# Designs tried in a protein design chat: miniprotein binders against q6w4x9r395to579. Part 92

Target 1, 185 residues: q6w4x9r395to579
Amino acid sequence: GHCSLEGGSFVTTFDARPYRFHGTCTYILLQSPQLPEDGALMAVYDKSGVSHSETSLVAVVYLSRQDKIVISQDEVVTNNGEAKWLPYKTRNITVFRQTSTHLQMATSFGLELVVQLRPIFQAYVTVGPQFRGQTRGLCGNFNGDTTDDFTTSMGIAEGTASLFVDSWRAGNCPAALERETDPCS
Below, E stands for the ipSAE of ESMFold2; O stands for the ipSAE of OpenDDE; V2 stands for 0.75 times the mean of E and O plus 0.25 times the DockQ between their complexes.

## First folded at step 9 (miniprotein)

Design ea6
Fold by ESMFold2-Fast, scan of step 9:
Structure ea6 (fold): chain B 185 residues (1-185), chain A 82 residues (1-82)
Amino acid sequence: as target 1 above (185 residues)
Amino acid sequence: STTRLRIEFRDISEEQAKKVELIIRYDAEKSGVDVEFEYHDGRLTVEARGSPEAIEWFLYIVRIRLWYELPDVTIYVIKVES
């Protein structure tokens, strides 16, 4: 299955449901028991630096018990806080420059990520058939039915993207956290 | 069908404990989990109660958020009973 984050604010799920994304935090893009060491793929959004969108993707993070790989729009790749020269290889993950404008993260566990660095930072996620019906997050549940692609972290299928997106917030958004705790926000 | 989760943090300052509490309270509310906190002498204890599904998601997201936002804070004890 294929999931895309394009144009700064658009997402298409694994089951091909398109929606628009307006958040400015870190969000769980993909979580699955098929990811080793409690792994998750996360997307970082900020206020748009692109004139045609309200929010923009600024980094993609792969986080597990062993790795915290950050690929940012400034073309810096880090793992566990340390900058890495490309190609960068671990036991199960390789990050390399696919073209002058694209980086790829290939894995041994059926997950592939391609990021476009220029002119607009965008991400493309591919997962193998073993992930079918076993994914959750912004990319949907990959069960072949688009009607439940907006399933929140609490297991509730929403009709709109707003509550769905909010349920998958994973941090790095002090303003959103303050709003949740502030009675007037 | 109610699952109980106990998390313990050790050698944690009052400032760190407050930040952990903010993260945990936020994620508990979003997960439908009830939480209680006790801080004493560098030790923060968290008791959480909810459905098995709610506790599973809650524990996962709390671990991810703490690792991402507070990488110097370590969980000493996790105990799940259902």
Scores: ipSAE 0.013, ipTM 0.473, lowest interface PAE 8.1, mean pLDDT 80

Design ea7
Fold by ESMFold2-Fast, scan of step 9:
Structure ea7 (fold): chain B 185 residues (1-185), chain A 82 residues (1-82)
Amino acid sequence: as target 1 above (185 residues)
Amino acid sequence: STTRLRIEFRDISEEQAKKVELIIRYLAEKSGVDVEFEYHDGRLTVEARGSPEAIEWFLYIVRIRLWYELPDVTIYVIKVES
């Protein structure tokens, strides 16, 4: 299955449900028991005036018990806070420059990430068939049914993206819905 | 259909325990989980109660959030009962 984060704030889930959101936080993009060492893929969004979107993807993070790999729009790759030269290899993960404008994170456990650096920072997530029905997060549940793609972190299927997105916040930041409805914001 | 989870944090300061409590309390509210805290002699014990699905998500998001914000604290899962 394929999930994309494009145009700054557009997401297409593994079940091909498109949506858009306006959040500035770190969000859980993908969590699965198929990821080793309690791994999770996360997406960092911040304010942007470059596109028509008011929020943009600025970094992708792979976090596990051993690794905190951050790939940022500034073309900096770090693991556990230390900058890494490419290609960067661990036992199960390799990060390398696929083209002059694309980085790839390849893994031995069925997850692949491609990030476009220019002209707009974008991410493309591919998972193997073992992930079917085993995923949670912004990329959806990969069960072949788009009607429950907005399943929140509490297991509730929502009809709108706002509550779904807010339920997957990982960073210490205000909920997007709260900011949107605040009279002073 | 109610699951109980007990986790511990060991060798943490009172200041670190307060930060952990703040984060866990927030995540418990978002997960639909009820939590109780006890701090004694460098050990913070958290007891969580909720549906099996809520407890599973709660434990997962607690681990992720604490790794992100407080990487120096270690979570010990002591008991999960349904």
Scores: ipSAE 0.006, ipTM 0.285, lowest interface PAE 10.6, mean pLDDT 76

Design ea8
Fold by ESMFold2-Fast, scan of step 9:
Structure ea8 (fold): chain B 185 residues (1-185), chain A 82 residues (1-82)
Amino acid sequence: as target 1 above (185 residues)
Amino acid sequence: STTRLRIEFRDISEEQAKKVELIIRYEAEKSGVDVEFEYHDGRLTVEARGSPEAIEWFLYFVRIRLWYELPDVTIYVIKVES
């Protein structure tokens, strides 16, 4: 299955349900019992553009008991806070430059991440068939049905992307953006 | 039914304890879990109460956030009773 984070704030789930959200936080992108050592793939979103309501992907994080691999829009790769030269290899994970504008994180456990660095920071997640019906997070549940792709961390199927996204926050992030004064209006 | 969770941190500074409390209070409110804190002599004890499913996701987010944001903080005890 394939999940994409494109155009700064657009997501397409493993079941091909597209949505857009506005939020500045770290979010659980993928959680599954198929990930070793209680691993999780996370996406970091921050403010973008001239409007404070706009948001974009700024980093992707693979976190487990052993590793904290951060790939940022500034083309820096770190593990546990230390910058790494590519190709970077661990027991189960290899991060390398796939093209002049793309980095790839390959794993031994059926997860693959490709990050586009330029011209726009974007991420593409591929998971093997063992993940079918066993994924949770922004990428959806990978069960072949788009109607329940907005299942929150508490197991509730929501009709709106905002409540779904907010349930997968992994940070002390500000409340959803309320009505704010635009200096130009 | 109601599930009870106890988490204990040891050899934690007052500054670290405050950061842990901030994370735990946020996740408790998000998951619908009730929490109580006690700090004494470098030991922080957290007691959480909620439904089994609320406690499961509360604990998941607390652990992942501690690994991400406070990697130097060690959890010594996790006890679950229902």
Scores: ipSAE 0.470, ipTM 0.782, lowest interface PAE 2.1, mean pLDDT 82

Design ea9
Fold by ESMFold2-Fast, scan of step 9:
Structure ea9 (fold): chain B 185 residues (1-185), chain A 82 residues (1-82)
Amino acid sequence: as target 1 above (185 residues)
Amino acid sequence: STTRLRIEFRDISEEQAKKVELIIRYEAEKSGVDVEFEYHDGRLTVEARGSPEAIEWFLYLVRIRLWYELPDVTIYVIKVES
């Protein structure tokens, strides 16, 4: 299954449901029992350019009990706060430069991340079949049914993207809906 | 259907306790969990109540935020009952 974060603020879930949101926070993209050591993939969004109503992806984070790997739009890769030279390899994860404009994080547990650095910072998440029906977060539940792709962190299926996205906030930040109401705040 | 969670923070300053409380209140409100706090003699005790799904997710997010923002603070899970 494939999930994409494109064009700054567009998301397509593993079940191919597209949506857009506006928010400036860290959000959980993917959490699953299939990820080792309480692993989670997260996305960091911030204001895009001169428009307060637009947001864009600025970093992708893989967090587990052992690792906090951050890949940022300024082309810096860190683990647990320390900058790493590529290729960077742990027992289960390898981060390397796939092309002059793309980084790849390959894992032994069925998760793959490709990050486009230029001209626009974008991310592509691929998961193996073992993740089917066992994912949660902004990338959806990967059960082959798009009608419940907006399942919140409390297990409630929502009809609107804004409530869904706000439920997956991982930091102390304002709700996306409040930012859209007043573009100056 | 209601889960009760008791967690404790030990040897924590009053300033650290206030930061922990802010994090816990924020995550509790977001997840639909009810929380009660007691701070006495370097010990912060938190009682949380909610659905099993809400408590599980609440605890997960609190652990992540504490690890990220307050790495010197240790969370002790005393009791989980559902």
Scores: ipSAE 0.000, ipTM 0.216, lowest interface PAE 13.4, mean pLDDT 76

Design ga0
Fold by ESMFold2-Fast, scan of step 9:
Structure ga0 (fold): chain B 185 residues (1-185), chain A 90 residues (1-90)
Amino acid sequence: as target 1 above (185 residues)
Amino acid sequence: SVLEEIAKTILEAVKDLVEAVKENDEEAIKRAIERLEEAAKRAEEAGFEKVAEAVERVIEAVEDGDDPWIFLAVRYLEWVMEIAMRRALE
């Protein structure tokens, strides 16, 4: 399955449900028992460099008990806070420059991440078939049914992206809903 | 439904824990952890090993003081409980 984070703030889930992101926080993108050592993929969103009214992806984080790999829009790759030269290899993870504008994180456990650095910072997540029905987070539940892709952390299927996104915050940040204005004409 | 009683206790304690962590309320954190420790023991005794294990991960994350890790552990616990509840229903 494929999940994409594109155009600064657009997300398409593993079940191909598209939505737009307006929050500024760290969010759980993918959590699964198929990820070793309590691993999870997270996405950091902040204000756009072009417009402060927009939100955009600024970093992708893979966190486990052994590793905290951060790939930022500034083309810096760190693990556990230490900058790494590419190619960077651990037992199960390799980060390398795939093209002049793309980095790839390949793993031995069925997760692949491709990050576009230029002209717009974007991320593409690929998971193997073992992840089917075994994922939670912004990328959805990968069960072949788009109607429940907005399943919150409490197991409730929501009709709106805002409530879904807010439930997957991984930091003490303002909720997306707190910034919404009254929809008066 | 022993599982439903345990689940209610865990969900209420987790909600209180998350709010206490956001507010850095040390006494509220301690109270929530005590409730989670009791619930984990009950879950283990009732045979819900994965639920007990997930609760312990939340407690460990709070003791380590890393907010992203705490939220990750909480979301994992919620998922484990959802699966356990679904299995119990049929």
Scores: ipSAE 0.066, ipTM 0.494, lowest interface PAE 5.4, mean pLDDT 75
ESMFold2 (binder alone), alone request of step 9: mean pLDDT 81; pTM 0.784

Design ga1 (at its last look DockQ between E and O 0.31; V2 from the best seeds 0.00; counts 0 for: pae E 7.7 > 1.5)
Fold by ESMFold2, look of step 10:
Structure ga1 (fold): chain B 185 residues (1-185), chain A 90 residues (1-90)
Amino acid sequence: as target 1 above (185 residues)
Amino acid sequence: SVLEEIAKTILEAVKDLVEAVKENDEEAIKRAIERLEEAAKRAEEAGFEKVAEAVERVIEAVEDGDDPWIFLLVRYLEWVMEIAMRRALE
């Protein structure tokens, strides 16, 4: 299965359902019992333009009980807060420079992450067939059906991307304002 | 069923916990944790060990004060319960 995070907060799910959202938060991309040590893949979005409603991907995080690997748009890779030189290897994870513009995180548990650093920070998530029907998050549920890819963290299938995306926040992020401009408080 | 009653208790306590964490309401956090501890015991006694373990993980995350980790583990707990309930209906 393939999930992509591109450009102006565009996402394509494992079931090929495209959507876009605008948010400044950390979101859960992928949860699965196939990931060891309660692992999850998360995406960090921040402001990317003149309007606060325009957001883009700035980091991807793999979090488990053992590791917190952060790949950021500054081309810095950390694990548990410590900067690492590439190639970087743990028992079951290898992070290396695939090309001058792409980094890759390969794992022994069927997860692959390719991060494009330039010209635009983008991410491409690939999971093996053992993940079929066993994923949740912004990348969807990988069940071959796009009608329920917007399933919230509470198990409710929503009709809009915004409700779905908001449910997958991994933190206390401010509510979005209803207009593009932010007056001074 | 017993699982449905336990799941209702857990989901209500988790909802209260998440809201209490968002509001930084320490007394509400404490009350939600007490309810989760009781529900974990009920789940363990009823043979739902994966549910009990997932609840305990949420409790530990609250004690560590790591808010993003708390939200992540709450989502795992909800999923573990959904899987357990689906299997009970099969």
Scores: ipSAE 0.023, ipTM 0.429, lowest interface PAE 7.7, mean pLDDT 79
Fold by ESMFold2-Fast, scan of step 9:
Structure ga1 (fold): chain B 185 residues (1-185), chain A 90 residues (1-90)
Amino acid sequence: as target 1 above (185 residues)
Amino acid sequence: SVLEEIAKTILEAVKDLVEAVKENDEEAIKRAIERLEEAAKRAEEAGFEKVAEAVERVIEAVEDGDDPWIFLLVRYLEWVMEIAMRRALE
């Protein structure tokens, strides 16, 4: 399954539900019991350039009991606060430059992350079939049904993106503003 | 059910913990941790080992003072509880 973080503030879930939000926080992008050592992907959003009304992805974080890998829009990769030169390899994770504009984080546990650095910082998450029905976070629940993709951290299905996004904040931050994209509008 | 009583205690304690962490209220953090420790013991004794484990991870994160990790593990605990509750309804 594929989840994308594009155009600064657009998200498409594993079940292909698109939405948009306005937020300046770290959000849980993907949690799953399939990730080792309580691992999770997180996405950091901040104000974009000169526009204070727009927010955009500025970093992606993989956090587990052993690793805190941060890939930022300024092309710096750190693990546990230390800058790393690419290619960077751990036991189960390799971060490398796929092209001049793209970094890839490959794992042994069925998770792949591709980060576009230019012209716009964007992220693409791929998970193997073992993750089906076993994901939570901004990328949705990967159960093949888009009607419950806005399931909050407390297991409640919400009708709006803003309540859904707010439930996945991983920090003491202000509430997000809804900017849901409807292809039928 | 026993699980529902434990879940209610955990959810209330976690809500208080998150608020206390955000306000940096050390006494409120301590009280919430004590409630979570008791709930984890009850969960383990009742056979809900994954729930007890998830609670202990939240406590460890608070003791380490890592805010992103605290919030991540709180969300994980809520999910573990949701799974346990769903299984109990099968």
Scores: ipSAE 0.007, ipTM 0.359, lowest interface PAE 9.3, mean pLDDT 75
Fold by OpenDDE base, look of step 10:
Structure ga1 (fold): chain B 185 residues (1-185), chain A 90 residues (1-90)
Amino acid sequence: as target 1 above (185 residues)
Amino acid sequence: SVLEEIAKTILEAVKDLVEAVKENDEEAIKRAIERLEEAAKRAEEAGFEKVAEAVERVIEAVEDGDDPWIFLLVRYLEWVMEIAMRRALE
């Protein structure tokens, strides 16, 4: 399964369902019992301009009982809050520079993350077949059915991306917007 | 079940904590932390150490004053609890 976060506000789920949203929060990107040590992947979005529609991905966070890895445009921060030189290795995770503009987080448990740093901060998540039907978050449920990808954290199917995305918020932030909206609207 | 009861307690306390943090109500935060500490202890005693640990991480984040991280760890805690419940049913 391949999930992509592109163009600042576009997401394509593991089931290849595309959608967009504008939010300035941290969101659960991927949760799965297949991730060891209760691991989860999160996406951090922030304002990239003045308007509410000017939002962009600014960081990706992997969190488990054993690891805390924050990949941003300028640095990789780990458990102690310090920037690390690459390659960074833990028991099951390696973060390294793939190209001049791309970082990769490789794992031994079927999760791969590629982060494009420039010109646009983008992320690409790949999970192995063992994750089928066992994922949740913004990347969807990886069950081959696009119609149920907008399943909330409470297991409810939503009809709009905004409500779906909001259900996966991990912060104190305003509601996500599906379309460009005037701040006064 | 024991885990369900503990989970309910934790979720209620977390809810109160989140609201208290949003409102910057220090006394309410303190009360919520106390409830969470007790719940964590119960979780640990019941054998759900991962849940207890996740609760403690939330508390630590609050004490550090890192609001964005607090909310993230709250969602993480919810996930840890969900995993624990699932495993308990297996």
Scores: ipSAE 0.628, ipTM 0.850, lowest interface PAE 0.8, mean pLDDT 92
ESMFold2 (binder alone), alone request of step 9: mean pLDDT 83; pTM 0.797
ESMFold2 (binder alone), look of step 10: mean pLDDT 83; pTM 0.798

Design ga10
Fold by ESMFold2-Fast, scan of step 9:
Order: C-alpha cells, then sequence, then structure tokens
Structure ga10 (fold): chain B 185 residues (1-185), chain A 90 residues (1-90)
C-alpha cells in the first residue's frame, strides 16, 4: 500500500482517501505491530514560508527503540542526533540518495520511504501486504475501506479530517525545524 | 473482567500522565507512573504480557524525557489495549 504527503499539505491514505492537512506539529504518520522495536513514522509540519496560511511538511522521523532517523527539508539526515553521510546503513535500514532530488529509506521489514527534497518537500510511504489492517496514524488503517480511514487514536471513526488529525498529534510542537528533533521546541 | 479493570486503570493513568507531561508537573507525573507500574504488574500476573510490556515502554520513555517518544508510546499502549479488549470479546 501507498500513502503520500504531497504539495506540502495533502495526504492520501493507504486506502486512497485524500485529505488536506493544516496543523503545525509533529504527527504520528504510521504505527504498526509489523514495525520492529516499537517503530513508528512521524511527520513534522510547520508554516509555509510562501504563505503563512499554509502548512508544509518539513521533516520525516523514523523512531524505534534503537533509532531516531530524521530526514529534513534542508537535506540533513541524522540518527540519534548525529549527522550522517549518505549512503547510511544500519542493520535493517539504509538511507541513500535515489536521485539528485530524492532520498530513499529502505528497510528489511516491509517499509519504504521516498522523500522528495526539491522543488517541494514531499514524502511517499510504501508498505508490504503484511501491513494490511495493521496500521494506525495519518496514513489510515489500510483495511480496504475508505469510510473508516479517519479512525482516531482511541479507535473512533470520524467524518472530518480535523478531529482525526488532532488525535494523532504528538508532543510539544516544534515552532521551527531544527537539524535534529527537539522535543522542547 | 480483570482486563476491563486493568484497561480502565491504564487509560485513566495515561490520560493523567499526558496532561502532567505537557504541564511539566513532576508530582503528577510521579503519581501517574506509580499507577502504571501497579497496572503493569497486574497485567503481567493476569497473563496480558503485551499490555504489561507496552506500559513498561511508556514508563521507560518518561524516564528518558523525550516528549514525542512518550506520546508515541502512549498511543501504542492505547492501541495494544484496544486490540486486547477486542480479542477478549471474541
Amino acid sequence: as target 1 above (185 residues)
Amino acid sequence: SVLEEIAKTILEAVKDLVEAVKENDEEAIKRAIERLEEAAKRAEEAGFEKVARAVEYVIDAVEDGDDPWIFLLVRYLEWVMEIAMRRALE
């Protein structure tokens, strides 16, 4: 299944439900028991520099018990707070430059992330069939039914994107993107 | 059921924990952790091992002081509890 974060503020879920995103916070994009070591993808949104009424994706974070990989719009990749030269490889994850404008995070556990750096920072999430019906977060529940894609963190199906998005908000909201994830910003 | 009592305790304690973390209330954080520690012990004794482990991850994350990780693991715990409750109804 494919989930996309495009145009700075548009999301298409694994079940192909499109919606618009206007929050300025860190949000849980994907959580699943299929991810090792309690792993999850998170997305950081901030105000657009072009228009203050718009929000845009500024970083994607993969968090697990062993890794905190941050890929930011300034083309810096960090793991556990340390900047990494590409290609960067761990036991289960490789981050590399796929094209002059795209980075890819490939994993051994059925998750693939492609990040477009230019002209607009965008993300594309691909998960294998083992994730079907096993996902939570902004990318939806991947169950083949778009009517319940707005399932909140407490398992309530909402008719509106606003309540859904707010339920997946995480932590103190970073006011500006830092090169590393700052939980106090 | 035992699971329903454990679930109620966990969900109330994590709600209090999230509020306490956001407010940086050390005493409220301590109280919520104590409730979660007891709930994890009860869950383990009752055979709900995944629930107990998920609670332990939340407690560990609070000790690490990483707010985004704390909130992520709270959402994970809520989901683990939801699955356990649904399974029990089958």
Scores: ipSAE 0.000, ipTM 0.264, lowest interface PAE 12.2, mean pLDDT 74

Design ga11
Fold by ESMFold2-Fast, scan of step 9:
Structure ga11 (fold): chain B 185 residues (1-185), chain A 90 residues (1-90)
Amino acid sequence: as target 1 above (185 residues)
Amino acid sequence: SVLEEIAKTILEAVKDLVEAVKENDEEAIKRAIERLEEAAKRAEEAGFEKVAEAVERVIEAVEDGDDPWTFLLLRYAEWLAEIVEERALE
């Protein structure tokens, strides 16, 4: 299954449901028991300067008990806070430059991540068939039914993207749809 | 089943813990952790060692205050409880 994070906060789930949101937080993109050592993939969003979008993807994080691999839009790759030169290899994970504009994280456990660095930072997640029906997060539940792709962290299927996205915040951040304070001074 | 009862307890305690952490409510955090400790003990006694280990990791992460790891493990515990409930009903 394929999940994409493109443009101004556009997401297409593993079941091919597209949605868009506005938010400045770290979000859980993918959790699954198929990921070793309590692993998860997370996406960091922050304010952007691109027209018609106020927030954009700025980093992707793979976190487990052993590793915290961060791939940033600045083309910096770190593991557990230490900068790494590419290609970077662990027992189960290899991060390398696929093209002049793309980095790839390949794993032994059926997860693959490709990040586009230029002209806009974007991410593409591929998971093997063993993940079917066993995923949760912004990329959806991978069960072949798009109507429940907005299943929140509390297990409730929502009709709107905003409640879904807010449920997957991985930190103490403002809610994606919190009303902005009136800027009149 | 025993597994279904344990899963329900974990799910309810984790939901309360998530809200307590968001609100920085120390007493609510303490109460939720106590319920999770009880559920982990019952899971271990019933032979569900992996469930007990997952719950213990959630408790340790919250007590250590390690973000974003804390929030990641809270969502994982919610998901685990749901999957365990579904399997117990099969």
Scores: ipSAE 0.013, ipTM 0.410, lowest interface PAE 7.9, mean pLDDT 76
ESMFold2 (binder alone), alone request of step 9: mean pLDDT 70; pTM 0.647

Design ga12
Fold by ESMFold2-Fast, scan of step 9:
Structure ga12 (fold): chain B 185 residues (1-185), chain A 90 residues (1-90)
Amino acid sequence: as target 1 above (185 residues)
Amino acid sequence: SVLEEIAKTILEAVKDLVEAVKENDEEAIKRAIERLEEAAKRAEEAGFEKVAEAVERVIDYVEEGDDPWTFLLLRYAEWLAEIVEERALE
């Protein structure tokens, strides 16, 4: 299954449900018992520097008991707070430059992350079939039904993206806002 | 069944732990952990070793205490409670 974070703050879930939000926090993108050492993938959003309060993806984090790998829009990769030169390899994870504009994090446990650095910072998450029905977070539950893709951390299906996104905050941050049309008048 | 009783205890304790962490209530966190420890012991005694191990891992994470880890634990605890409940119903 494929989940994408594109165009600043657009998300498409594993079940292909698209949505958009406004938020300045670290959000849980993917949690699953299929991830080793209680791993989780997280996405960091911040103001994009554009008028009208737009927000965009600025970093992706893989956190487990062993590793805290951060890939930022500034092309810096750290693990447990230390900057790493690419290619960077651990027992189960390899981070390397796939193309001049893309980094890839490949794993031994069925998770793959591709990060586009230029022209816009974007992320693409691929999970193997063993993750079906076993995921939680911004990327949805991967159960083949889009009607419950906005299942919050409390297990409630919501009708709005902002309530869904806010339930997956990974920190003491402002509440997410519903995206409004940007008037360029 | 014994597993259903254990699953109910774990689910209730996890819900209370989630609320206690959100409110920064140290006493409530301690009480929820104590209930989880008892549930893990009961699971182990009943032969549900995998359930006991999962509960013990949740308890270990509460002790780490930093902001991203605390929220990760919170979300993982909720997910674990749902899995345990679903398995008990099977």
Scores: ipSAE 0.013, ipTM 0.412, lowest interface PAE 7.5, mean pLDDT 76
ESMFold2 (binder alone), alone request of step 9: mean pLDDT 70; pTM 0.648

Design ga13
Fold by ESMFold2-Fast, scan of step 9:
Structure ga13 (fold): chain B 185 residues (1-185), chain A 90 residues (1-90)
Amino acid sequence: as target 1 above (185 residues)
Amino acid sequence: SVLEEIAKTILEAVKDLVEAVKENDEEAIKRAIERLEEAAKRAEEAGFEKVAEAVERAIDAVEEGDDPWTFLLLRYAEWLAEIVEERALE
């Protein structure tokens, strides 16, 4: 299944449900028991340009007990706080430059991440069939049914993206709705 | 059942802990951690070692002040508790 983070603030889930949100926080994109030792993929969103009502993806993080791999819009790759030259290889993960504008993180456990660096920072997540029905986070539950794609961290299916997104915050930061400067516009 | 009670306690305590951390409420954090420690012990005694490990690691992360890791582990513990609840209902 394929999940995408595009155009600054648009997300398409593994079950192909599109939505948009505005927030400044780290969010859990993907959790699964198929990821080794509490591994997860996370996305960092921050203010976009001069308008504080617009937000965009600024970094993608793969976090596990051994690794904290950060790929940022500034084209810096770190693991556990140390800058790494590409190609960078661990036992189960390889990060390399696919093109002059794209990086790829390949894994041995059925997860692949492609990051577009320019002109707009974007991310594309691919998971193997073993992940079907076994994912949680902003990318959805990958069960083939779009009607429950907005399942919150508390297991409740919501009708709105904002409640869904706020349930997956992975930081001590305000809810996305509290930061909108003009709710009538 | 006992397993349903354990799972419910973990789910409720995790939710309370996340809210307490976001509000910087040290007293509420301490109370939520105490409830999670008791629930984790009961889960381990019932044979759900993976749930107990996830909860304990989440508590350690909160105590260390590592926000992204803290919330990740709390969400994972919550999901494992849901699996325990589903199994208890089978």
Scores: ipSAE 0.224, ipTM 0.631, lowest interface PAE 4.2, mean pLDDT 78
ESMFold2 (binder alone), alone request of step 9: mean pLDDT 70; pTM 0.653

Design ga14
Fold by ESMFold2-Fast, scan of step 9:
Structure ga14 (fold): chain B 185 residues (1-185), chain A 90 residues (1-90)
Amino acid sequence: as target 1 above (185 residues)
Amino acid sequence: SVLEEIAKTILEAVKDLVEAVKENDEEAIKRAIERLEEAAKRAEEAGFEKVAEAVERVIEAVEDGDDPWTFLAVRYLEWVAEIAEERALE
């Protein structure tokens, strides 16, 4: 299954449900028992804006009990706070330059991340079939049904993206706003 | 069932822990951790080792003081508790 973070604040879930939001926080993108050592993908958003977006993706983080791999829009890759030269390899993870504008994080456990650095910072998540029905976070539950893709961290299916996104905050941050509804315009 | 009861206790304690961490309320964090420690003990005594381990990991993350990891661990435990609750209904 494929999940994408594009155009600053647009997300398409593993079940192909599109949505957008405005938010300045670190959000849990993907959690699964299929990820080793309590691993998870997180996405960092900030107001360093892209045209037609109030907030933009600025970094993607893979966090586990062993590793904190950060891929930044500034083209810096760190693990546990230390800058790494590419290709960077661990036992289960390899980060390398796939093209002049793309980095890839390949893993041995069925997760792949491709990050577009230029012209706009974007991320693409691919998971193997073992993840089906076993994912949670901004990328949805990967169960083949888009109607419950906004399932919050407490297991409640929401009708709106903003409540769903807020439930996946990984920090003390302001509430997210939907791009479609600007009360001042 | 015992598992369903433990899962509900964990979900309620985790909800309080998330709120306490967001508010930086040290005493509320301590109270939530104590409830989680009791839930982990009950899970272990009932034979649910994986649930007990997940609770212990959340407590360790909070004690380490890394806010992003703390919220991540809490979300993971919420999910483990939901799975446990769902299985208890079967």
Scores: ipSAE 0.155, ipTM 0.599, lowest interface PAE 4.0, mean pLDDT 78
ESMFold2 (binder alone), alone request of step 9: mean pLDDT 70; pTM 0.644

